# Ledger of designs, part 4: miniprotein binders against Uncharacterized lipoprotein syc1174_c

Target 1, 342 residues: Uncharacterized lipoprotein syc1174_c, of Synechococcus sp. (p08452)
Amino acid sequence: CAVGGYAGDALPLARAIASVSDRLITHPNVMNGASLYWPLPNVAYVEGYALDRFAAGDWQLQPVHCNRIGLLLDAAIEPELRIRHQQVAEAAQATLGLSVTAAVITDAPLGVTLRQADSGSTWGTIDRPDSLLRAADQLLKAGCEAIAVIARFPDDPGAIALQDYRQGQGVDPLAGAEAVISHLIVREFQVPCAHAPALQPLPLDASISPRSAAEELGHTFLPCVLAGLSRAPRYRSATESIAESIRPESVDVVIAPETAIGGPGILHWAARGIPILAVAENRSTLDLRPVDLGVPVQHLQTHLEAVGWLAAYKAGLDPAALSPGDRRLSYLNHSVQQATSG
Short names: E, the ipSAE of ESMFold2; O, the ipSAE of OpenDDE; V2, 0.75 times the mean of E and O plus 0.25 times the DockQ between their complexes.

## First folded at step 2 (miniprotein)

Design C3
Fold by ESMFold2-Fast, scan of step 2:
Structure C3 (fold): chain B 342 residues (1-342), chain A 81 residues (1-81)
Amino acid sequence: as target 1 above (342 residues)
Amino acid sequence: STDEVNRAKQLIDEARQLLDRAIESGDRETARILQYLVDFLNALADELRSRGDPTAIQLADAMLRWAADLLNRAAEELRSQ
C-alpha cells in the first residue's frame, strides 16, 4: 500500500532511502511529485503492473535520458478544461524543458464511472477501454515513448467519501478507476504510463488537511506526471539483449509494507533470495502480520529502521550484528551443547 | 483455478465492505490497509485467471487464507470501535 495515499507522503522516505541506495525503484503514481519538487537522480519511477512484471523476471528496465511524451486527452473533457490542460503541458515544456511531442483526443468519451455497493463501497470502471487503447496506439505510432493520460472523472464521486478524504480521513475514492487506466496501457503496449484526473475545482475548504491541500492546490497536478514520465525507464522483454538495462537479478533489497508481503510480485523477490524488509504500518490493536507463508522476511517496526538496515547492508555489515544478543555458530552435521549464561 | 478466482472475488467483496466501514468510523489506517488488500486480491485474481505467474498459482491457497485471516482481524478491530 502506498504510504499515506497522499501526494508527497512518501517523499521523506524516498529521500532517506535514495541517500543510502545506488538506485531506488518505486511506483510512479506515488512518486511523481518527488521528481518535480525534490530531485532524486537515482530514483526510477515504474508503473505498478510493470513493477510486478519486472519482479516476475518477465521484463527489464531500460534507463532513458528523456522520453518523448504523448498527451492523451479524454473526449469527455469540456473544451475550456481541455485548453487548460494543454496550457499546463506547454508551461511544463517551457519551464521544465520536457518533451511533449504529440497530443490526441480519444475518439469517444472514456466513460470513467465510480460504482457503489449497497454497503457504500466504491470501485471504478472505464466504459470505453477500446477508445483509450486506440488513442495510445496513435501516440506511439507518432513516435511517443511514454503516455500521460488525462481522463475526465466525476466531479462528485460520493460527497461523503470525498469530504472524508479532504479532511485527512479514509482513502481516495478515485483510486480504483485510476489504477485501471495505466494498467490497461502498460499491459497492451509495454510503455511507461501515468495519469492525472480532469476535475472541476472543488469549493474552498479552510479546514482541509495539508496532505489533501497538496493535491488540490496543484502539488501533484499534470506537471508532476510529466516530470516523472520524462525519466521513466522503458519496459523491455527480459529475453531482449539490451545494453545498460536494469534486470531483476540486480535488485539487492525490497522494502514493502507488511500487508504487501503476500503479493505475487513480492514473492518473486523472495524466491530470488533477496532480503525483504516488511515494515509495520499500523499502530492499532489489530495484528496485521501475515500468516506464515513460508516466505523469508525481516520484520521491522519503522521505516527509520529500514533506512538503518540499508546503510549497514551497503557498508558490508550483517545488519543483524547491530542488534543486541550473541550470535553463535550452527553446525550442519553435529549437535552442539551451548553453555547457559545469565 | 476457477475456484481460487471465485474465492478471491468473494474476499474482494468482503474487503470493500470492511473498507466502507473503516471510512465511516474514521479508522484511517485500517481503511488504507483494506484498500491495499483489495488491490492485492485483484492482482492475484488476474494472475490466476491468466495463469501467468507460476509462483502466485502455486501459493494461491496460502495467499487467500492469509487475506481471509486479515479480513477477519480487520472486522474484529472495526467491531471493537
Scores: ipSAE 0.000, ipTM 0.304, lowest interface PAE 10.7, mean pLDDT 73

Design C3b (from C3 with I33W Y36L F40L L59F W66Y)
Fold by ESMFold2-Fast, scan of step 2:
Structure C3b (fold): chain B 342 residues (1-342), chain A 81 residues (1-81)
Amino acid sequence: as target 1 above (342 residues)
Amino acid sequence: STDEVNRAKQLIDEARQLLDRAIESGDRETARWLQLLVDLLNALADELRSRGDPTAIQFADAMLRYAADLLNRAAEELRSQ
């Protein structure tokens, strides 16, 4: 999905792309909310920092049959809300067959705060990252292979930003702080990690965007995170010899919103010479266009064209050959554009 | 916002220093993507100065965090060469 887009919003796209690829590697935001109801066995659930390290060539991804998941609960969560999350994890084990083998409560409230500038800008801070990391370490020492984090977030992170998001406008005001939480654990411990915020239930809004409604029912729902983590590939050093791993050299193509070209991972893929499909239909208000950054991309207007491009590429075709115009021969020692026309 | 613009400026300065070191050491691959990172951070800083919408700011925060990690990695790679 687009930067700050709705969780699960891109499931139709992910499903279509997965059907014409051997493997699809995607951010949790793409699959959260839908992994319970429409599993895609060739889709890899990979956290953002890990995607960057993978793109950089530092890490490789080891496919897994099932991870033992550790549940990390913020001490700031009220007892009733904590019991609700405990019940959700236990229900996921009972009904989905997931392995949640240990739980830990942080030794101090994590102190998640959301700040807002006069401009409407929001960002998150965590007062006690040390407590977060100690709790994660306890779970890993207990044999857990992936970490699900539940941190207590402010219930009203900015009424205007939250209302805009619920109405299908703007971005999730929690996304930045959520990314920091999983990023810290992945960076420190090199294990799959994803976050579900602990929030009091939002009031019913009959006019809510269907996208926000889907996310409120799915993405922030702990079982989706647990299901994703259950099959998330393990992060291994690229220097290790591992059979049947996914290596960065095996990536054939990157698909991204046209206006989001320029993220650190995209820059690494561009530097490696990986084709980048920039999709105009999936545009954001950020306005980071390929031309602004000097990044060579394949410009596509729709996701349907991206699916067609992948199908052609996988079939051994030059996707450009599907265009109505004829492609003329180019000479390595003589540019066609420099040739004199009689 | 001002805070994000200032953070971008700090990372740009760091990226330029690492880029110069990569060029001096003949590490063309590291130099190439550090140049792309510098270009990205400049474009991001310009967006933050001109627009400041919530989508841009959320993306900027994530990008600045990852840029910092990329620069830490680049520094380690250059130091080990």
Scores: ipSAE 0.000, ipTM 0.218, lowest interface PAE 12.5, mean pLDDT 72

Design C3c (from C3 with I33E Y36Q F40Y A43L E47F L59W A62L; at its last look DockQ between E and O 0.08; V2 from the best seeds 0.00; counts 0 for: pae E 12.6 > 1.5, pTM O .641 < .8, placed apart)
Fold by ESMFold2, look of step 3:
Structure C3c (fold): chain B 342 residues (1-342), chain A 81 residues (1-81)
Amino acid sequence: as target 1 above (342 residues)
Amino acid sequence: STDEVNRAKQLIDEARQLLDRAIESGDRETARELQQLVDYLNLLADFLRSRGDPTAIQWADLMLRWAADLLNRAAEELRSQ
């Protein structure tokens, strides 16, 4: 299953939301290479499994100034690609002040394969999760506090699914396999983890959507992964006493694309009764929107409406006051309501 | 609750039948949406197996009603083709 962040997939949206929030908790995959140039100091980058544990109330988040990052490189990566990723990591450390303190090559090829159902959904499998976990353990024992995984992905991961995604249709065919990789490490070791696939450069395609093209502009996907991991909060048990931690009770609003409704985090947030804003992402507003039957799920047409909602909420206003319409009081006494309603 | 889990399983079966019809008709957008709904209903069933508190069950019931309404819309869309 592919898991996305709650704030959507675009850096401009994340920046806009961060500008009107005290803190933004989001998945690293919503950030791209531009994050290397424009840091977001009030953003907590959190892996999807950890977001689910946080939403459930099992984990709290400890903000940090900087993580020591370990590189976990798949033995299957060709020497040319490995050198490319090593150079990117060394450049990031030298030019951006990131701390990339150790690297390990797995003791076996990880065996990432991509699968596609007849429905068009994609996922991935990993043949050697044991090798992945042994390599992660070595990095942690060397003092690393966050792990960047660089796994060798097939260069042609279901051409139809990849082309659909490049045209703005369907799901990212790589995201499912990437989520499995980071999920295994975060579940086992409770450390920040993100992934950057090792691929040969993709052929140029002028018809690619601008959002997909932005993800393909760099040498590798690694620079944005490292920037996100450098500031990723540490995952701590909810029972630990930690000063100035971020706890799920402090979350005021959840924002998600309408197409991302269904993650276990959404269910936990809904059960807590906090507002959930479902943004259409410029798709038809009739697609997959939940029925508003008293659950605090608000359907919004655009990103600007979500930013406005947050700004009003932060100012102590009822965000509904910014929408058109005439709001009527309803009395709990039935006879009075009948008199006012006619 | 076991009642809500059983309802989720029923909706999964209905969604898969409509998904097959969308694939056969070549309606890629409807097929994509139905696959997402199947994935969501499986997640909801797993959530319900792990959570039995009344608030979680009440919220899940609202989502099951939403899913059923969406399946009715999808069935109408596929019939009108």
Scores: ipSAE 0.000, ipTM 0.247, lowest interface PAE 12.6, mean pLDDT 69
Fold by OpenDDE base, look of step 3:
Structure C3c (fold): chain B 342 residues (1-342), chain A 81 residues (1-81)
Amino acid sequence: as target 1 above (342 residues)
Amino acid sequence: STDEVNRAKQLIDEARQLLDRAIESGDRETARELQQLVDYLNLLADFLRSRGDPTAIQWADLMLRWAADLLNRAAEELRSQ
């Protein structure tokens, strides 16, 4: 099994990894291309907090055939925009055969706020986490097994950060706020959760990056969220006896952005002696390099190298045998090295 | 491992105290950063409890220093208000 890291806009990468892996466990951000999604049968869609609990060995992942999805709508969403999201959910039932079984509107506006730290990291708060959790509880009591959240986000998240992101530069200004919403639900209820922001349609920008363009092709991110959640593994405590569960011991390789190696999930994987592929191509906002932490990682420059590494590993090869350079055998005992220098 | 776990617990308590102050002051920004830090430190403490090897301890020390620096910055932000 391979674990995909916290890389956004990596659907092509996920497809490549999935083709050379028996199973890929990956974060929603890797699979979420807004209106563009690709069904991958051997991919496990797992929320970030759940990935950390999985790495820690506290949780196990239960593969499912299908989840009953609850739709959680922020009361702050305008009536017309709410109807649009409802129509998407209904279309997903009718066209994709997904099980969207209930919807709830929060009893109060969630009050999403976006902030940018001096480090360039984006984060957000919600004013009413209590309202979010009450709505989630209602859906779960109604028999939902996964939760799709739609929160109303500000339409103008700091003009510069949004512009940079739309140009394929910088950080997703929404990602930090989205993570808070999904983490709160997953932490509290131990259920699959993903978020799709409710935004007003942005003006057409012909200069948009092709990577970011997928986010603007539709009126909502909800289609990919629903597709991911429909087959997301359920979370169980590690102490439960679950048939055919995914356990940390089944993970062979972890792939993460070099900047994500400081995360607690990566530390748990490193502690388990799992090979960690640190890819330099995906910059996250956390300026902690693996070298600064002493975490043993394989440094790779590109995602293509990571795919090649996985292919070699799956073939039973030492991936280093495909790299340039001669590896000499080192002896553990000093006594033998003196004989070859004569 | 016991010392690092205790240090992590101390930093968690300090972070919670700062979080409470940030909530009370209405500084939602600092409150969130502190909540994330608390969550991280809890995960680190769990890691340290599960792993007492010298390498894990070294990583934990680095992460605890990083967390302490974040707490100090947050405390400075709250004092400047």
Scores: ipSAE 0.016, ipTM 0.319, lowest interface PAE 7.8, mean pLDDT 75
Fold by ESMFold2-Fast, scan of step 2:
Structure C3c (fold): chain B 342 residues (1-342), chain A 81 residues (1-81)
Amino acid sequence: as target 1 above (342 residues)
Amino acid sequence: STDEVNRAKQLIDEARQLLDRAIESGDRETARELQQLVDYLNLLADFLRSRGDPTAIQWADLMLRWAADLLNRAAEELRSQ
């Protein structure tokens, strides 16, 4: 749900917003693509289901110095590819100082499948969510505090949706299935979770979009997920007494796609009376903007306008003062209006 | 509130039934939309359980109507096949 729905290509936007924020809370897709190459110390890595629970006031976020990460490996992954992922986790420990304390292989292949419509739209299914959850439970019982999931995705170099994405059009066809996997674990266990797909290399495409090339050439890969999870805040019940937690009451501004204002997370923020910046150039896959919804939002065309709005707001300025037009004094009683001599 | 939560549950059940029909008929685009709708309605039901203020309930009611309209369009699409 970043610009154009592409994972990893929103890091410049995240950097701009983070530079004018005391703290930015965002989902992994905004930062996962390149977080190792440009760390943002005031950005919190929070999975989508957890963001909705946080907005609802059910959960609070507990900052951490380092999470012990569990590595969950799909039994469907071939031995060679599985060893590669093990080596990546060990390399992250050795070179980045991350704590990957346990690994588990699921007791059955997870059976991830991608479904595609004639329109090129994609969604994912998982045949064995029970096996996924049993493996997660083992890692948590072993003392892990966050879970990195590596599921075997189908090899699909000829799919129309994948080809469109590689040419810089459409959305990442894997993103939907990836969200389902992390959502299941976060919902069940209330721990940070993120996914990295296990795939065979795709054929060379000389005309590939630079944004898609970043993912295919390894710029967005398991170490970025592990780095994000290592500092991801823990999800705690809002009923717990936790010192220095991030509570939903401390959120000042929400920046969201114009097409997402009917989403429950945004509706929670709107109900609290905080400014909602609805950005037209940032489109979600599901259009949740009924014409008569009546949610008060500030409509903006571009992310640059959102950055400018936030900078003015943080500086103590009325952002409307920086826009063209006459801003005139309004009287609460009609009879006290200042008379002008004709 | 309780009434709106119950309505969301009814729409989830309807969406799951239509989802099964879309899968059986090979209408993968409708199946994708219905799966997204089920996920959305579960989140909306949670929203309704956590909020009692009239404005939030009014927004949620409008989204429930939007969801019901989407289900009616999906049912018609499946029927036309």
Scores: ipSAE 0.204, ipTM 0.676, lowest interface PAE 3.2, mean pLDDT 79
ESMFold2 (binder alone), look of step 3: mean pLDDT 84; pTM 0.805

Design C3d (from C3 with T30L I33F L59E D69Y R73L)
Fold by ESMFold2-Fast, scan of step 2:
Structure C3d (fold): chain B 342 residues (1-342), chain A 81 residues (1-81)
Amino acid sequence: as target 1 above (342 residues)
Amino acid sequence: STDEVNRAKQLIDEARQLLDRAIESGDRELARFLQYLVDFLNALADELRSRGDPTAIQEADAMLRWAAYLLNLAAEELRSQ
């Protein structure tokens, strides 16, 4: 299963992998760019903290037919922009048949602040996490099963970092604050959660990267988040007996960027002895080197090789059999008979 | 308070050490998360020093405990490598 990706640039990969998988488990960022435009019914939408708990063996995933979604709106959002998001949620109900059953405005502005150092590094803070969690609690008590968070982000707090990201360079300056929002809710309540920032429209940039354009110009927006949450599996303790659950023990293969090999999540998968496909083409913006975990890791150059590997595996073939060249029989301990053949 | 500022500083130091180890291990997702925790704890420490929103200050204990929990999980995983 794929456990990472960038918003707006992973759907072709997800489509290819999903076509040769019984089920694909992946981050919301992989699907948010186009889940409405290319349905993938065998793909599970799982938040990052929950993926870590799943990999660790603490949680199992319970498939659902349809979640009742709660819409959590930051009090800092201007009335006009708030109404726009309400209209989007209502449009998703009317045109996509989603269940957005309750909405709550936080009892105080969340106070999302993005800061930038002279070095160009950015970080985020949330002044009122208590207000965020109270609003989430209200939605859950109203019967919601998943939470979509809309927080008001500053319009231009890191102009240089944001511009670099829009040019296809560097890390999304919003990503850190977004991760904390979803992690706080998932940790506290153990429910599916995803975030979409509320921002005023950015200025037109004719030179913008196509991948960033996909994120800004409607490929990655609230309806995709709502569609993903509608089918997001429920998080249950691994100790519970649940008939139709997805358990970490049922994961057959992990596909990850080469730079992600060696971390806690990958280490849990490696400890289960499953194949890990490390793809060099799927590079992160961090300059990290792969780590040898002492377990089977297949270093691949391209996504096409990963898809081919999965297709062979699913068909019951040894993927090595598709490589050019002969393979010879290996004798355990004593190859003398082969060595002395005339 | 001074106590909460000091606890934030201790967690920042721990997070930076874990961040270095995550980078060395090649885990970009963990490195990104730990960088965010460093940034978050620095921002929290700044708010505590400036004597900002009293309600946010009262929630600081819960935020520090949550950060400590996440850092402990990261440390356990990295030690098992």
Scores: ipSAE 0.000, ipTM 0.205, lowest interface PAE 15.2, mean pLDDT 73

Design C3e (from C3 with R32E Y36W R65E R73E)
Fold by ESMFold2-Fast, scan of step 2:
Structure C3e (fold): chain B 342 residues (1-342), chain A 81 residues (1-81)
Amino acid sequence: as target 1 above (342 residues)
Amino acid sequence: STDEVNRAKQLIDEARQLLDRAIESGDRETAEILQWLVDFLNALADELRSRGDPTAIQLADAMLEWAADLLNEAAEELRSQ
């Protein structure tokens, strides 16, 4: 389930929800800034593939105090740009107290490419997933518990998709390829993984969207990834006996954009019978319409309503009790009861 | 239960076909949805076979219809390309 969708950082929303939750689990893209600029001790971010396995009941989450992070660097990164990322990781260790314990350069360029379909959809591919997985394996054998991947992405300042995103008119064109990278590692090794792209700096644009500017000015990039990974819960099989784990059975509520209710992760949560809060204010470009699943789906207009709903639920209230108007008793056999009384 | 398991298997086969088309056309977003749908349907089929999760069993028909609707949306998206 994605709080705030996949369109950048949602720190104000995350802070509000975290204040009325025992624990908040959210996608890395939602929380990139929170772990660096506003620590939330009850928030855990979990990679997308891992969230789906968690929802499916296959994995449980093991809280940690600190992960030993491995830095995986694409061989396609130029030497000077590679040194910059090395310095950022070392700075994060020195100033944030993180454990970045090993680094590996892939044995071949990963070959990340981006394409745009006629429909306007963007997609990414990796030529050498085998090289990515070999590098990850080396870091894990060296004792790393989480992996930060830096892959070289194509520079294309004039690309229409990138310009649209900078102006707030579309989706991040890098997101597809980024998801493939972390998905491959998490699927194969079942460890926390997050990606930060290696790109040459873009030209100054005074009219840039504030959310795009946050990424370009370094507000949400490698240091935030490293900070998030340092406390990311470990992924364990749901069949293991683990003290203090977070199990999918303990999830009480899912919050998602109204347009993403038909997404695959939501199907697992629906099958578990937990409330799904569909927020109209939080819309994705996918535009999947909500469907009647025979499971409670609460349609809400704003994030404030979602915060209020969760606060009431946590307090042991039926949140509907806080809405205007009296609720009436519903009879399963109304016609029989009415016939008897009348 | 057996009918629902067979229906899930049919939806998985359809999802795999659409996944191949999405990959071939370069539709990354649709491919992601279809991959996860395959995983979901496999998990649902496993629960139905083992009679493990009572909620999944009770809601199987509704979940299979929802999955079929999602597949139709994905197919329509790919057809528009």
Scores: ipSAE 0.000, ipTM 0.254, lowest interface PAE 12.4, mean pLDDT 73

